# VH-VL binders against Nucleolar MIF4G domain-containing protein 1 (NOM1), part 24

Target 1, 198 residues: Nucleolar MIF4G domain-containing protein 1 (NOM1), of Homo sapiens (Human) (q5c9z4r362to559)
Amino acid sequence: KKHVKGLLNRLSEPNMASISGQLEELYMAHSRKDMNDTLTSALMGACVTASAMPSRLMMEHVLLVSILHHTVGIEVGAHFLEAVVRKFDAIYKYGSEGKECDNLFTVIAHLYNFHVVQSLLIFDILKKLIGTFTEKDIELILLMLKNVGFSLRKDDALSLKELITEAQTKASGAGSEFQDQTRIRFMLETMLALKNND
Below, E stands for the ipSAE of ESMFold2; O stands for the ipSAE of OpenDDE; V2 stands for 0.75 times the mean of E and O plus 0.25 times the DockQ between their complexes.

## First folded at step 13 (VH-VL; framework fv_temelimab)

Design k1 (from z4 with heavy chain F55S L101S Y102S; at its last look DockQ between E and O 0.02; V2 from the best seeds 0.00; counts 0 for: pae E 14.0 > 2, placed apart)
Fold by ESMFold2, look of step 13:
Structure k1 (fold): chain C 198 residues (1-198), chain A 119 residues (1-119), chain B 106 residues (1-106)
Amino acid sequence: as target 1 above (198 residues)
Amino acid sequence: QVQLVQSGAEVKKPGSSVKVSCKASGGTFDTYAMHWVRQAPGQGLEWIGRIIPISDIANYNQKFKGRATITADKSTSTAYMELSSLRSEDTAVYYCARDRSSGNTFDIWGQGTLVTVSS
Amino acid sequence: QIQLTQSPSSLSASVGDRVTITCSASQSIHYMYWYQQKPGKAPKAWIYYASSLESGVPSRFSGSGSGTDYTLTISSLQPEDFATYYCQQYYRYPLTFGGGTKVEIK
């Protein structure tokens, strides 16, 4: 509880191995469920704030999850991912003035880059955003592509092509509902550049 | 079969505070936004703010900034609205209302709590 | 914030009459939401997404409109329809309601 929060407060790249080792020992000494609940709660508190979280700090916390996912068990990553997705869905649905939605989305991107989640989840999320196609959705699509676009092309170039086709179709139907269509154009150009390895 | 049950009527003096509770039963609490809306006698509805209990994120109508505090206790499935520095114009029925997960309407309302502020 | 202007503020009508209530937003929004409230009771969700009826709402109710101008229509007024109706926007915070339209028996 407090011990886990203390370890996370000290986390940095130089001490990653020590912190992960101490958490592994706690997993051996306590129930998996209690540790997963405690670790996930502490990580959510550290990573999800109203302000934008520094990229380095975010990556360090998600890297720790990836290490424990592989050394302790896949339940570690699965438990954390479930909490992240549930919180993102709630905040996305109701809206927020803060950066919590962006922070949660960036956590999902890092979970993919660190091999905790597979590309299927990322494509499913992007298809949802393309389906609803609001100004916020376009900004979230751009945020995700910035973080994982290269990796997505390497993992499944065909699914990326299909996603681009869906985006082009939706953009053609969007018409004048948008105040600034230059972001739609930028999104399409970014996707095409990723497809063509530009 | 979700129900919202609010605390009882209050009579308060100007300058004091009131804390109204809203307990949810028979359904999911954490992932639904809980809103607070008031209605002065003979008048319309006024949105005060809302909280998303799973995240503790609250948003307020700027008219109440600094006086209203909206909180949630997930362990008891209870939302709270506290209004400080009460004035006579704060006399109203205060409602909690659950936000629908789809459609963005307030699908379930509490019975209302009458708060009377008199000198 | 987005102001909603609801008209009329009250009306008197007979059972069987067609009743129309209007709600105008101070800027374009995507959807209007409607609530019914009877004296001494909390409001009830009535219409969402401008035109979709909540479960249990009679088919004599309809909603329409887009942009800034929305309507709620009762095609043949029934005794249980005498109430106050409020429009509401959920396009931007702060959420706002119209002033209400009280439908009374003539």
Scores: ipSAE 0.000, ipTM 0.507, lowest interface PAE 14.0, mean pLDDT 83
Fold by OpenDDE, look of step 13:
Structure k1 (fold): chain C 198 residues (1-198), chain A 119 residues (1-119), chain B 106 residues (1-106)
Amino acid sequence: as target 1 above (198 residues)
Amino acid sequence: QVQLVQSGAEVKKPGSSVKVSCKASGGTFDTYAMHWVRQAPGQGLEWIGRIIPISDIANYNQKFKGRATITADKSTSTAYMELSSLRSEDTAVYYCARDRSSGNTFDIWGQGTLVTVSS
Amino acid sequence: QIQLTQSPSSLSASVGDRVTITCSASQSIHYMYWYQQKPGKAPKAWIYYASSLESGVPSRFSGSGSGTDYTLTISSLQPEDFATYYCQQYYRYPLTFGGGTKVEIK
């Protein structure tokens, strides 16, 4: 556990190969279950903080997961994803004073970017957020689109179109529930911009 | 649809080297592991090694370590396998195969490259 | 390295027959993978995680097993099923394949 944490603490682009290799060796030397638990715990500790995690650092951590996902096994990414989603649900439901929710959501975005999760999951998440359609939901949708919008457009333009339709429908009915419509408009504009561009 | 296209057949003399290429098209390249597997005539499959292009992390079968070099060019989405000190026993069809993101199986294969080593 | 032993190395069967191929690992592995290969062609992913069929694989195929012993079964052999099947482990490096099982026409 200390070893894994130490490796993550030294994680950077230049030493990614070395660190991932060392972790891979650990996976080859130990049970995958134990390693998944240990690694996931360490990653959650590193990525899910009250303050916003630097974007580059976040990407590096998720890239590491992707590498291990592709070299060790799908269970690596799946285990981590499960923890992330579970934590996200908890924080989303019960609230947080920090940036934990944003960090978790960013993690999910990058898991998609690095091919650990499929676009379907992202669309499902976005659809759910559109379903509840709160101010926080809009913020999270924007965060996701900022990180993966173009990729989603590329992977599944039809799903994006459907998503936009749903968002528009919700927006049209939610006018009285929002004091400021600016964010809603911005979200829709962002979605439409993605739809209209490759 | 992702495709892997390998370089053409090679005829080599013992002691020489061969470098086979595998170009990926129709999808991303950098974050997927590319493996090399060979198959001698009438024989089974043998794993040579793999590379993750984005990190250039290569792993080799110890049987080939020192003789096999696997590289990747992200700019051209091309993986390479170079095998030196060729022997007659190295005569085989060499395949590149990509790991899928969901399952770590070789879901996409090149068409294979026959390498014949003969004096 | 993990050794994978397939049995049998070859078999002759008729259309409609039930075919069973086994793969035994020298140590317990997480999952077994199976590939189908036809002459002159690259292998095709066939079964993953011991029992999950790849896209396009007919339902007459099934996989099972755990630990060291895994099985690929064809409930009713069809003409297009005549091929060589390989098991493969991705649990430890180096990755290894079974010796293959050639399913031939009787």
Scores: ipSAE 0.049, ipTM 0.654, lowest interface PAE 3.0, mean pLDDT 91
ESMFold2 (binder alone), look of step 13: mean pLDDT 91; pTM 0.940

Design k2 (from z4 with heavy chain T28N; at its last look DockQ between E and O 0.93; V2 from the best seeds 0.88)
Fold by ESMFold2, look of step 13:
Structure k2 (fold): chain C 198 residues (1-198), chain A 119 residues (1-119), chain B 106 residues (1-106)
Amino acid sequence: as target 1 above (198 residues)
Amino acid sequence: QVQLVQSGAEVKKPGSSVKVSCKASGGNFDTYAMHWVRQAPGQGLEWIGRIIPIFDIANYNQKFKGRATITADKSTSTAYMELSSLRSEDTAVYYCARDRLYGNTFDIWGQGTLVTVSS
Amino acid sequence: QIQLTQSPSSLSASVGDRVTITCSASQSIHYMYWYQQKPGKAPKAWIYYASSLESGVPSRFSGSGSGTDYTLTISSLQPEDFATYYCQQYYRYPLTFGGGTKVEIK
């Protein structure tokens, strides 16, 4: 456990290959379950905090998961993803005043960018958020688009166009229900910029 | 260790409905996707749809639009697939299958449920 | 939808033969997935990410390809390899499978 935390504390892009190699060796020396439990626990502690994690640092942690997912086995990504999704659902439903929800959602975005999950999941989640269309949902939509909007357009421009149409329809029907229309307008502007390759 | 156990074979008349169950054991049922795939006798595999219980998101093959309904009960770790307006072409083995990554192979399959649609 | 054209639909081969199965997608995709199915049983996950073997899959199996064209190869066919093999895409809804390749004993 202490060795895994030490490796994660030193993680950076320049030493990624060294850190991942050492973790691969630990996976060979210990049970897969023990390593998955230990790695996931340490990553959740590092990435899921009340405060915002620096964008580059979070990306590096999730990139490490992707590397091990592809070199050790897909159970690495699956175990981490299960923890992330379960924690995200709990925090989204039951609330937190900190940044935990945003951090978890950003982890999901990076899992897509680093090829652990596919765009179909991201579009499904975004469609769900557009359907419920609360103020929190709009902030989460913006957060996801900030992190993966270009990748989504590259992967499936047609699905992105359909998503934008759904958002426009929902916004027109819900406009007067919100105290501040600025975030809805910003969401639509962001989506249109992505559609137009801006 | 994780297993998917499906309900027993059914014989149905055209125009009726069937509801197949798939009970998961030993796993985190609500966090993975559960797919439904069918295989007509001597034929290949055909995807019907999927559900992700924790998000309550379901997706369907357009071929089954309006006829297929996929649901999940988290408290019993059971997924269901209901197919209405049955036709003889719906005679098939219906499988449930788990997908832990929402975009990878289906790593665990149920034993299959034969649904026979006959007059 | 993305059509997967699998070839051949069946083949007859002897133990020790090299077997190659192809799968062509109607558009470029990220990854091909493969399943093995024996009669009366559910399919088993076999190859993921086009070329990575599932746990327990013998090293005589390999997968390759990118874009639209993918292959599954058995370098030296063994008795337990007689089965039907399906390719599958998970890039767009609806998810689709190839028509299958039945590998039979000669």
Scores: ipSAE 0.811, ipTM 0.898, lowest interface PAE 1.1, mean pLDDT 89
Fold by OpenDDE, look of step 13:
Structure k2 (fold): chain C 198 residues (1-198), chain A 119 residues (1-119), chain B 106 residues (1-106)
Amino acid sequence: as target 1 above (198 residues)
Amino acid sequence: QVQLVQSGAEVKKPGSSVKVSCKASGGNFDTYAMHWVRQAPGQGLEWIGRIIPIFDIANYNQKFKGRATITADKSTSTAYMELSSLRSEDTAVYYCARDRLYGNTFDIWGQGTLVTVSS
Amino acid sequence: QIQLTQSPSSLSASVGDRVTITCSASQSIHYMYWYQQKPGKAPKAWIYYASSLESGVPSRFSGSGSGTDYTLTISSLQPEDFATYYCQQYYRYPLTFGGGTKVEIK
C-alpha cells in the first residue's frame, strides 16, 4: 500500500512510463485482486478530495489507469470505475460540501478520454442528468461538456443532437423551478456550440 | 466466482407477459451493467436492452417498441426482464449477461431461460 | 443500427486446419467483440478490443481488424473449437451481433 501510494505521489507526465512499469511489475508479483484493491484505494484517495483536484494531475492519474487497463488487463479499469461510480452515486444522492462529486465526475470524463469507457456511457449519464435536471445536474453537465464535449461531438454527433433536444425540452419547462436561468442558457449555448463546431 | 442464475422455463399464451429474473451471486451487482439477449431456436443473438442499476439507467432495443422492461433490485442483486404482448416470434432462450465497463465484453452469462409462446 | 455481416455463415474444417471468420460492420466502429457458443450453452466471451483474448482462450485464436472489417482466426483447429462464433459491436445502440459462423467438423 505504501509503495503504491508512493508511486502515485510521484506521478507526473515525465515519469509516467516508469511509474506504470513499476506498477506492472507489482501486478506480476502479487495477485491481481490485491493489486486492484490497493491501486483503486490509492487512486480514490488521491482523486477524491474535498478540494478540486488540479486538472493536469487528475488527467495524469486517470491516464495511468488507462495505461494499466490496456497493459495489465481490463479488470484494472473496471475495478477502478466501479469504485468511482459507487462513490459518485453516494455523493450525488446524499450531497457533499466539497468538490468530491466534481472530482469523481471528472474522473469519469477522463476515463472516456483515455478509452477506458465508451461515449455511450457518457451520453447515458448526461441523459439521466437532463432527466432529473437540478441545479447540480446542470453543473455536472457543464463539467462533462467542458472535459469531453468535443470528443462526444466527434464520436457521436447524432446522440449529441438528441441530447440537445432533450435539454431544450427540459429547459423550456423548468423556468419556474430555477431562480437563475443563466446556467441553463449557458449549458444550452455550450451544447449548441459543440453541435455546430467540429 | 460471480455467477448469474436465471429463473426457470416459461410457457406463455400469446398476448400475455413474461418476467425473467437473473440473480447475481458475488461481486458488486449494483455497479454492473446487466444486459438481456435472446436467441430464437436455431437463430443468432439479439440484444434486448440493459440496465445500470446504480444509476438506474436502462436502454432498449427499439425493435421491441416498449414491450420490454428491464429493472433491477439492488437489495437482492437481481435483474429482471419483462416482455409484454408476447407473440410466437418471442419464443427464444433469454440470457442475462454482465459487463463491467458499461461498454465492453459480456464476460459472464446466465444459463438462459426458455420462453415458449404458444396458443 | 449497425449491421454486422459475418462470413461465412458456416464452414466445415478438419482438425489442424486454419480457420478464418470475418465480420463486416455497416459503419466504422472502435472495437469488435467475439463470442463462442456451443450447442445448448450460453455464449462465452472470447475476444475483446478486436484482438485481445479473454482469459482461458487458447493462443491459437487471434483477432484483428479496425474500422469496418474484423477477423477471427484459428491457426490450428482443435476438437474443442467446433462451435458457433458471433461478433458483436458496443459502439452504438442498439447493440448488435453478427449472424454467427458455425464451425463444423468435416
Scores: ipSAE 0.925, ipTM 0.957, lowest interface PAE 0.5, mean pLDDT 96
ESMFold2 (binder alone), look of step 13: mean pLDDT 92; pTM 0.943

Design k3 (from z4 with heavy chain M34F N59A; at its last look DockQ between E and O 0.83; V2 from the best seeds 0.84)
Fold by ESMFold2, look of step 13:
Formats: structure tokens, C-alpha cells, sequence
Structure k3 (fold): chain C 198 residues (1-198), chain A 119 residues (1-119), chain B 106 residues (1-106)
């Protein structure tokens, strides 16, 4: 309701504990279904915009989801994740004029960073993007690696190494297909830096 | 509320294939992961693989790669597992199970499908 | 792959007994998951994140552990608790289960 939106409008790192505590109290006073619907709707409105959301603000919103997921119940994360994934699929396939796709993909990245989803999902998505290897896919790969690359390396360095090998193989075969090889080179350089802890 | 209903028991000859279905009702289908797990008579649980229907991403236990194919039909809210080149050792109850977070317990299971491989 | 060694394989206990089941992973993992299975039925999700009870699970159940060593405890066995319990990891492919612990009457 308007109280939930008010809390989200004030959300910041210093007041995270206060805001999450107030939301926990609301979860105790109302049905979980109603709270999950209200919270997810408000978060989607705040995070899924045509403009790129500032990195710090995005992290704070997703961190709040993670806190409630662990303190209130996994239904919080599951409900939000369903909405995020459904909207991302629609935007990825249909397209959009703004940054909605990037924002949604960044939300998925931070759901991993804050322990709502596992690295196995992230690697599976990245492997699929490397397989299709369009210019949009390369930009999404870069976006994910910038947000979670070091976390992936720390969590599963072997899977990251295998991913890099797949990317190198795909890129060597795709060299003549792209007008601008700069983004492919940058992707490979980013991956190699992550492998080498750079 | 949400249920996973699997196809009926099957008796198959060695070398043939079986395709087991798992229909989700009363809830969301395409945004969740669906896993296939089997249990041979008197034995424990063995993970075969999973699919995320909305992304059409499947992952397999390498033991079954080359023989197992996991698919989904979003329009009918149904997941499928096909196992080819059947052997007597494939005799088991095959379960489908739902995972909402792609990394938590499987919160809803189908009733199981007994597949018997015999001459 | 990550091997899960579950102990004991079976046990016999009386109603009211305290029961402890252990699960040891071949490498450190973040969370252990537990399932209950009754004969002829599909498994049911029981404990997630090593220590959190699924909805509808009685408070006499508890889970604990970290790293490689995890436990499931039933503080006072009830007739409906006689079942097989499985641990599971969701940290690396392939996903793996422990061998199970069958809890029987007596």
C-alpha cells in the first residue's frame, strides 16, 4: 500500500535495518499474499524503468528483498523472482526502447549476490547467451560479469574457466560476422581478467 | 493448491525409449524449474536433470547425457523426460519436482511414474 | 561430484525418543536440504537452508550444521515421523542426495 511505497522511497544503506524491521511488522499484521503482491509491485515499479537505475540504489532494493526472504520467508524472494523473470523474458524477446532489460538483468545479478538464487543459474544463463552470441547477448554477458564476475570466480572458479573456454571458441568462429569486434574483445579481456583475479 | 500430475506406469523392452509427462495445475509453470529424480526399487534418490521452461534451459546429470531429454510445453504446462536405450537398471519410479528459486528444496513433487524395463 | 554420506543408514527407535541423523559432504557447501519420504509416497521438502523448517513441519524437528557437517534432529519421535530422511545439496551439478536414513518403530 502507500506505507510500503513510502518505506521504499526512504530506503538507504544507513536505514536498511529500520526499513526491513518495519516491513517485517507489516508482514505479521497482514496476509503474506497481500504483502508479497504489494512489495513486488512497488519494487518492480522502482527498479524496472526506462532509465538505467543507479547501481547503489538497485543493490539496496535487492538487498531488502534478500533480508525479507531470509527473515520473513522464502515466499518473498520467490514471488519477486517470478515477476522479474517473467518481465525479463518478455522484454528480452519483444525488446524495449529503454533500459528495462538491463535493469531486470541487473536485478537477477543482485539476487545472486545477495543469496536468493545460486551461481548454477547464472552460469546456465551465461552459457545460453554465449551459445546464441548476438550483439545484445554480448552486452548482457558484460553486464552480468561486471556485477557478479568476482563472486562467480570465488564461488566456482572451474565453471568460470569452462565458460571462458566456450566464449573463446565461439568468438574465434564469429570474428568475421561482426562489424565491430571491440565489444567481443572487451568481453574476452574482462573474462580473462576475472580468471586471473585482476 | 498446486499439483504435479504424472503419466501412468509403463512397461518397456530393453533398447526402447520412454517419455514421462508431468502436468502442473493450480499455479505458475513457466518461471519455475522442474527436476526429474528417479528411485530404483529399494534404493535412494538420483537426480536426472532439470528444465527452466521460460528460458528453455536444461541441465543434466552427465550420467544421463546422451540418453535423457528434458523438455517443456508452456502452452499445456507440462514437463517431459524421455529416456532412450533403456536397460533393466533403468527400472525405477521417476518423479518430477518443482523448484521456485532454482536453488532450494523441491517444494512440490509429482506422484511418481513406475517404469519397468523387462523382456 | 559432491558425495553426501548419511549416517546411520537405518535406526530403530521408540515413540518419544530423541533421534539425530547426520549428513557429511565431501567438500564444503553453503546449505544442506532435507526431505522426508514415507513408503510408496514422493519425498516431501522438510528443512531448507540447513536449519529452516518447511511450512507444516512440526517444531520437534530441527536442523543444524555448516561447511561439511549437518544434522537433522527429532526431539521427541511421534508415530507419523517414522519415514526415510534424505539430505541433499544444491551447490554443484549434478545435484546429489544422501543415501537415506530409515527411521523405524522400536
Amino acid sequence: as target 1 above (198 residues)
Amino acid sequence: QVQLVQSGAEVKKPGSSVKVSCKASGGTFDTYAFHWVRQAPGQGLEWIGRIIPIFDIAAYNQKFKGRATITADKSTSTAYMELSSLRSEDTAVYYCARDRLYGNTFDIWGQGTLVTVSS
Amino acid sequence: QIQLTQSPSSLSASVGDRVTITCSASQSIHYMYWYQQKPGKAPKAWIYYASSLESGVPSRFSGSGSGTDYTLTISSLQPEDFATYYCQQYYRYPLTFGGGTKVEIK
Scores: ipSAE 0.782, ipTM 0.888, lowest interface PAE 1.3, mean pLDDT 88
Fold by OpenDDE, look of step 13:
Structure k3 (fold): chain C 198 residues (1-198), chain A 119 residues (1-119), chain B 106 residues (1-106)
Amino acid sequence: as target 1 above (198 residues)
Amino acid sequence: QVQLVQSGAEVKKPGSSVKVSCKASGGTFDTYAFHWVRQAPGQGLEWIGRIIPIFDIAAYNQKFKGRATITADKSTSTAYMELSSLRSEDTAVYYCARDRLYGNTFDIWGQGTLVTVSS
Amino acid sequence: QIQLTQSPSSLSASVGDRVTITCSASQSIHYMYWYQQKPGKAPKAWIYYASSLESGVPSRFSGSGSGTDYTLTISSLQPEDFATYYCQQYYRYPLTFGGGTKVEIK
């Protein structure tokens, strides 16, 4: 645990290859189950904090996962994703005082960016959030679009178009439920900008 | 040792509904995605839909035009597929399958449930 | 929807033969998945990410391809390999399968 944690603490773009290589060696020396548990625990500890994790640092951590996912095996990414999804669901449903939810959601975004998950998952999650359409949902939607909007547009423009239609419908019917419509408008504008570009 | 065990064969009249169950054992349930795929006699595979129990997110093949309803009970680790307004063309073996966590291969399959629709 | 066209729909081969099955997608996808199905049984995951073999799949199997064209190859057909093989895409809804390729004994 300490060794893995130490590696993650030193994680940066220049030493990504070295660190991923060392982790691969650990996977060869230990059971995959133990390593998956250890690595996931360390990653969750690093990425899921009360404060917002720096964007670059978050990307580096998820990139590491992606590398191991493709070199060691898909169980690496799957195990980590399971933990992320479970924690996200819990935080989303029961609330958090910090930025844990945002960090977790950002992790999901980058798992898509680095080809651990596919666009379908992202679209499904976004549709779910549009369905519930709370202020928090809008924030999360914006967060996702900020991180992967162009990629979604590239992968599935039709699904994005449908998503926008659903969002517009919800927005038109939810005016009285929001004191400030600014974020809704910004969300819709962001979506439309994505649709009309690339 | 993870297994998917489906409910038994069904014989239904046209216009009726059928609900097939798929119980997972030997592993986690809620964080995975469960798909329903059918296979008519002597034919290929057709995807019906998918549910992610933890998020309660279901996706459907539009071909079924709302006739299919996929649900999940996390407390019993069971996924369900209900198909309404049954017709003879719905006669098939229906499979549930677990994907390797969101957008990967269907790594575990149920044994299949034969649904026969006849007058 | 994304159409997957497998070729051939069926083939007869002998033990030891090299067998090649192709799957063509109507549009570019990231990955192709393959399944093996024997009569009266559920499909089994066989190849993922176009070229990665599932656990337990013999090394005589291989997968390749990118974009729209993918291939499953059996270098030396064995008795247990006689089955129907399906390609599948998980890129866009609805998920779709190829029509299948039945590998029969000559």
Scores: ipSAE 0.917, ipTM 0.950, lowest interface PAE 0.5, mean pLDDT 95
ESMFold2 (binder alone), look of step 13: mean pLDDT 92; pTM 0.947

Design k4 (from z4 with light chain S55K; at its last look DockQ between E and O 0.92; V2 from the best seeds 0.87)
Fold by ESMFold2, look of step 13:
Structure k4 (fold): chain C 198 residues (1-198), chain A 119 residues (1-119), chain B 106 residues (1-106)
Amino acid sequence: as target 1 above (198 residues)
Amino acid sequence: QVQLVQSGAEVKKPGSSVKVSCKASGGTFDTYAMHWVRQAPGQGLEWIGRIIPIFDIANYNQKFKGRATITADKSTSTAYMELSSLRSEDTAVYYCARDRLYGNTFDIWGQGTLVTVSS
Amino acid sequence: QIQLTQSPSSLSASVGDRVTITCSASQSIHYMYWYQQKPGKAPKAWIYYASSLEKGVPSRFSGSGSGTDYTLTISSLQPEDFATYYCQQYYRYPLTFGGGTKVEIK
């Protein structure tokens, strides 16, 4: 446990190959379950904080998960993903004063960027947020598009077009439910820029 | 250790509906995708849809739009697939299957539920 | 909808034979997935990410391919390998399977 935490504390882009190699060796020397439990616990502690996590640092931690997911086995990614989605759901439903929700949502974005999950999940989540269309949902949509919008367009431009149509319909039907409609307008502008490859 | 146990075989008349259950035991339910796949006698596999219970998101094969409903009860760790307006062509074994990554193979399958639609 | 064309639909082979099954997608996809199914049983996950073996799958199985064309190969057929094999895509809704390849004992 303490050894895994120490490796994560030293993680950076230049030493990624060394640290992933050492973790691979630990996976070969210990039970798969114990390693998955330990690694997931350490990653959650490092990535899910009340403060906004620096973008590059978050990316490096999720990239490590992707490397081990592909070199050690898909159980690595599956175990981590389970913890992430469970914690995200809890925080989304019951709230938090800090940035834990945003950090967890950004982890999901990077799991897509690094090929642990596929675009169908991202579109499903975005469609759900458009359907419920709260102020929190709009901010989460913008956060996701900021992190993966270009990748989504490249991956499935048709699904992105459908998503934009759904968002436009929902926004036009929202009427006066929102006091400040600047974020709704910005969301639609962001989506249209992605559609037009701007 | 995780198992998916489905409800028993059903014989139905044309025009009726059927609701098949799939109970997860010995593990997590709500954070996995649950898929429904059917197989007519002597035929291949056909995807009906999936649900992600923790997010309450369901997706359907358009072929079944308007007839299929996939739901989940998190308190009992049970997924359901209901198919209405049954026809003889709907005679098949109906499977539930788990996917931990929302984009990989289905790693655990139920035993299957034979639904026979006959006049 | 992405159509998967699997061939052959059936084949007869002897123990020890090399067996090759192909699966062609109607458009480029990222990964092909494979399942093994024995009569009266649910399918089992067999190959993921086109070429990675599921846990417990014997090393005589291999997968390859990219884009639209994918292959499952059994290097030396064993008695327990007689089954039907299905390819599957998880790239676009609706998820689709190939028609299956039944591998029978000669």
Scores: ipSAE 0.795, ipTM 0.892, lowest interface PAE 1.1, mean pLDDT 88
Fold by OpenDDE, look of step 13:
Structure k4 (fold): chain C 198 residues (1-198), chain A 119 residues (1-119), chain B 106 residues (1-106)
Amino acid sequence: as target 1 above (198 residues)
Amino acid sequence: QVQLVQSGAEVKKPGSSVKVSCKASGGTFDTYAMHWVRQAPGQGLEWIGRIIPIFDIANYNQKFKGRATITADKSTSTAYMELSSLRSEDTAVYYCARDRLYGNTFDIWGQGTLVTVSS
Amino acid sequence: QIQLTQSPSSLSASVGDRVTITCSASQSIHYMYWYQQKPGKAPKAWIYYASSLEKGVPSRFSGSGSGTDYTLTISSLQPEDFATYYCQQYYRYPLTFGGGTKVEIK
């Protein structure tokens, strides 16, 4: 645990190869289960904080997961994703005072960016958020679009178009429920901008 | 050690509904997607839909035009597939299958449930 | 929906033969998945990410391909390999399977 944590603390783009290599060696020396638990725990501790994690640092952590996912095995990414999804669901439903929810959601975004998960999951989550359509949902949608909007457009323009239609429908009926519709408008504008550009 | 155990064979009349269950044991349930796939006698595989229990997200093959309803009970680690307005063409073995990574291989399958629709 | 066309639909081969099954997608996809199914049994995951073998799958199996064209190859057919193989895509809804390729004993 201490060793893994130490590796993550030194994680950077220049030493990504070295650190991933060392982790791979640990996977060869220990059980997959133990390593998955240890690595996931360390990653969750690093990525899920009350403060917003720096964007580059977040990307580096998730990139590391992706590398191990593709070199060691898909159980690495699956185990981490399971923990992320579980924690996200808990935080999303019961709330938090910090940026844990945002950090978790960003992790999911980058798991898509680095090909651990596919676009279908992202669209499904976004559709779910549009369905509930709270202020928090809008924030999360914007966060996702900020991180992966262009990728989604590239991967599945049709699904994005459908998503926009659903969002517009929800927005049209939510006028009285929001004190400030600025965020809704910004969300829709962002979506439309993505749709119209590639 | 993770297993999916499905409910027993069903014989139904046209126009009725059937609800097949799939209970997961030996591992996590709520964080994995559960798919439903059917196979008519001597035919290939056809995807019906899937659910992600933790998010309560369900997706369906539009071919079923709303006849299929997929649900999940996290407390019992059981997924359900209900198919209404049954017709003879719905006669098939129905499988539940766990998604490994929200878009990866179906790594664990149930034993299948034969649903026979006949007058 | 994305159509997956497998070829051939069936083939007869002898033990030791090299067998190649193809799966063509109606549009480009990221990955193809393969399953093995024996009579009266549920399908088993066989290949993922187009070329990665599931645990327990013998090394005589291999997968390759990209874009629209994918292949499953058995370098030397063994008695336990006689089964029906299905390709599957998880790129777009609805998820779809190929029509299957039945590998029979000659």
Scores: ipSAE 0.920, ipTM 0.952, lowest interface PAE 0.5, mean pLDDT 95
ESMFold2 (binder alone), look of step 13: mean pLDDT 91; pTM 0.941

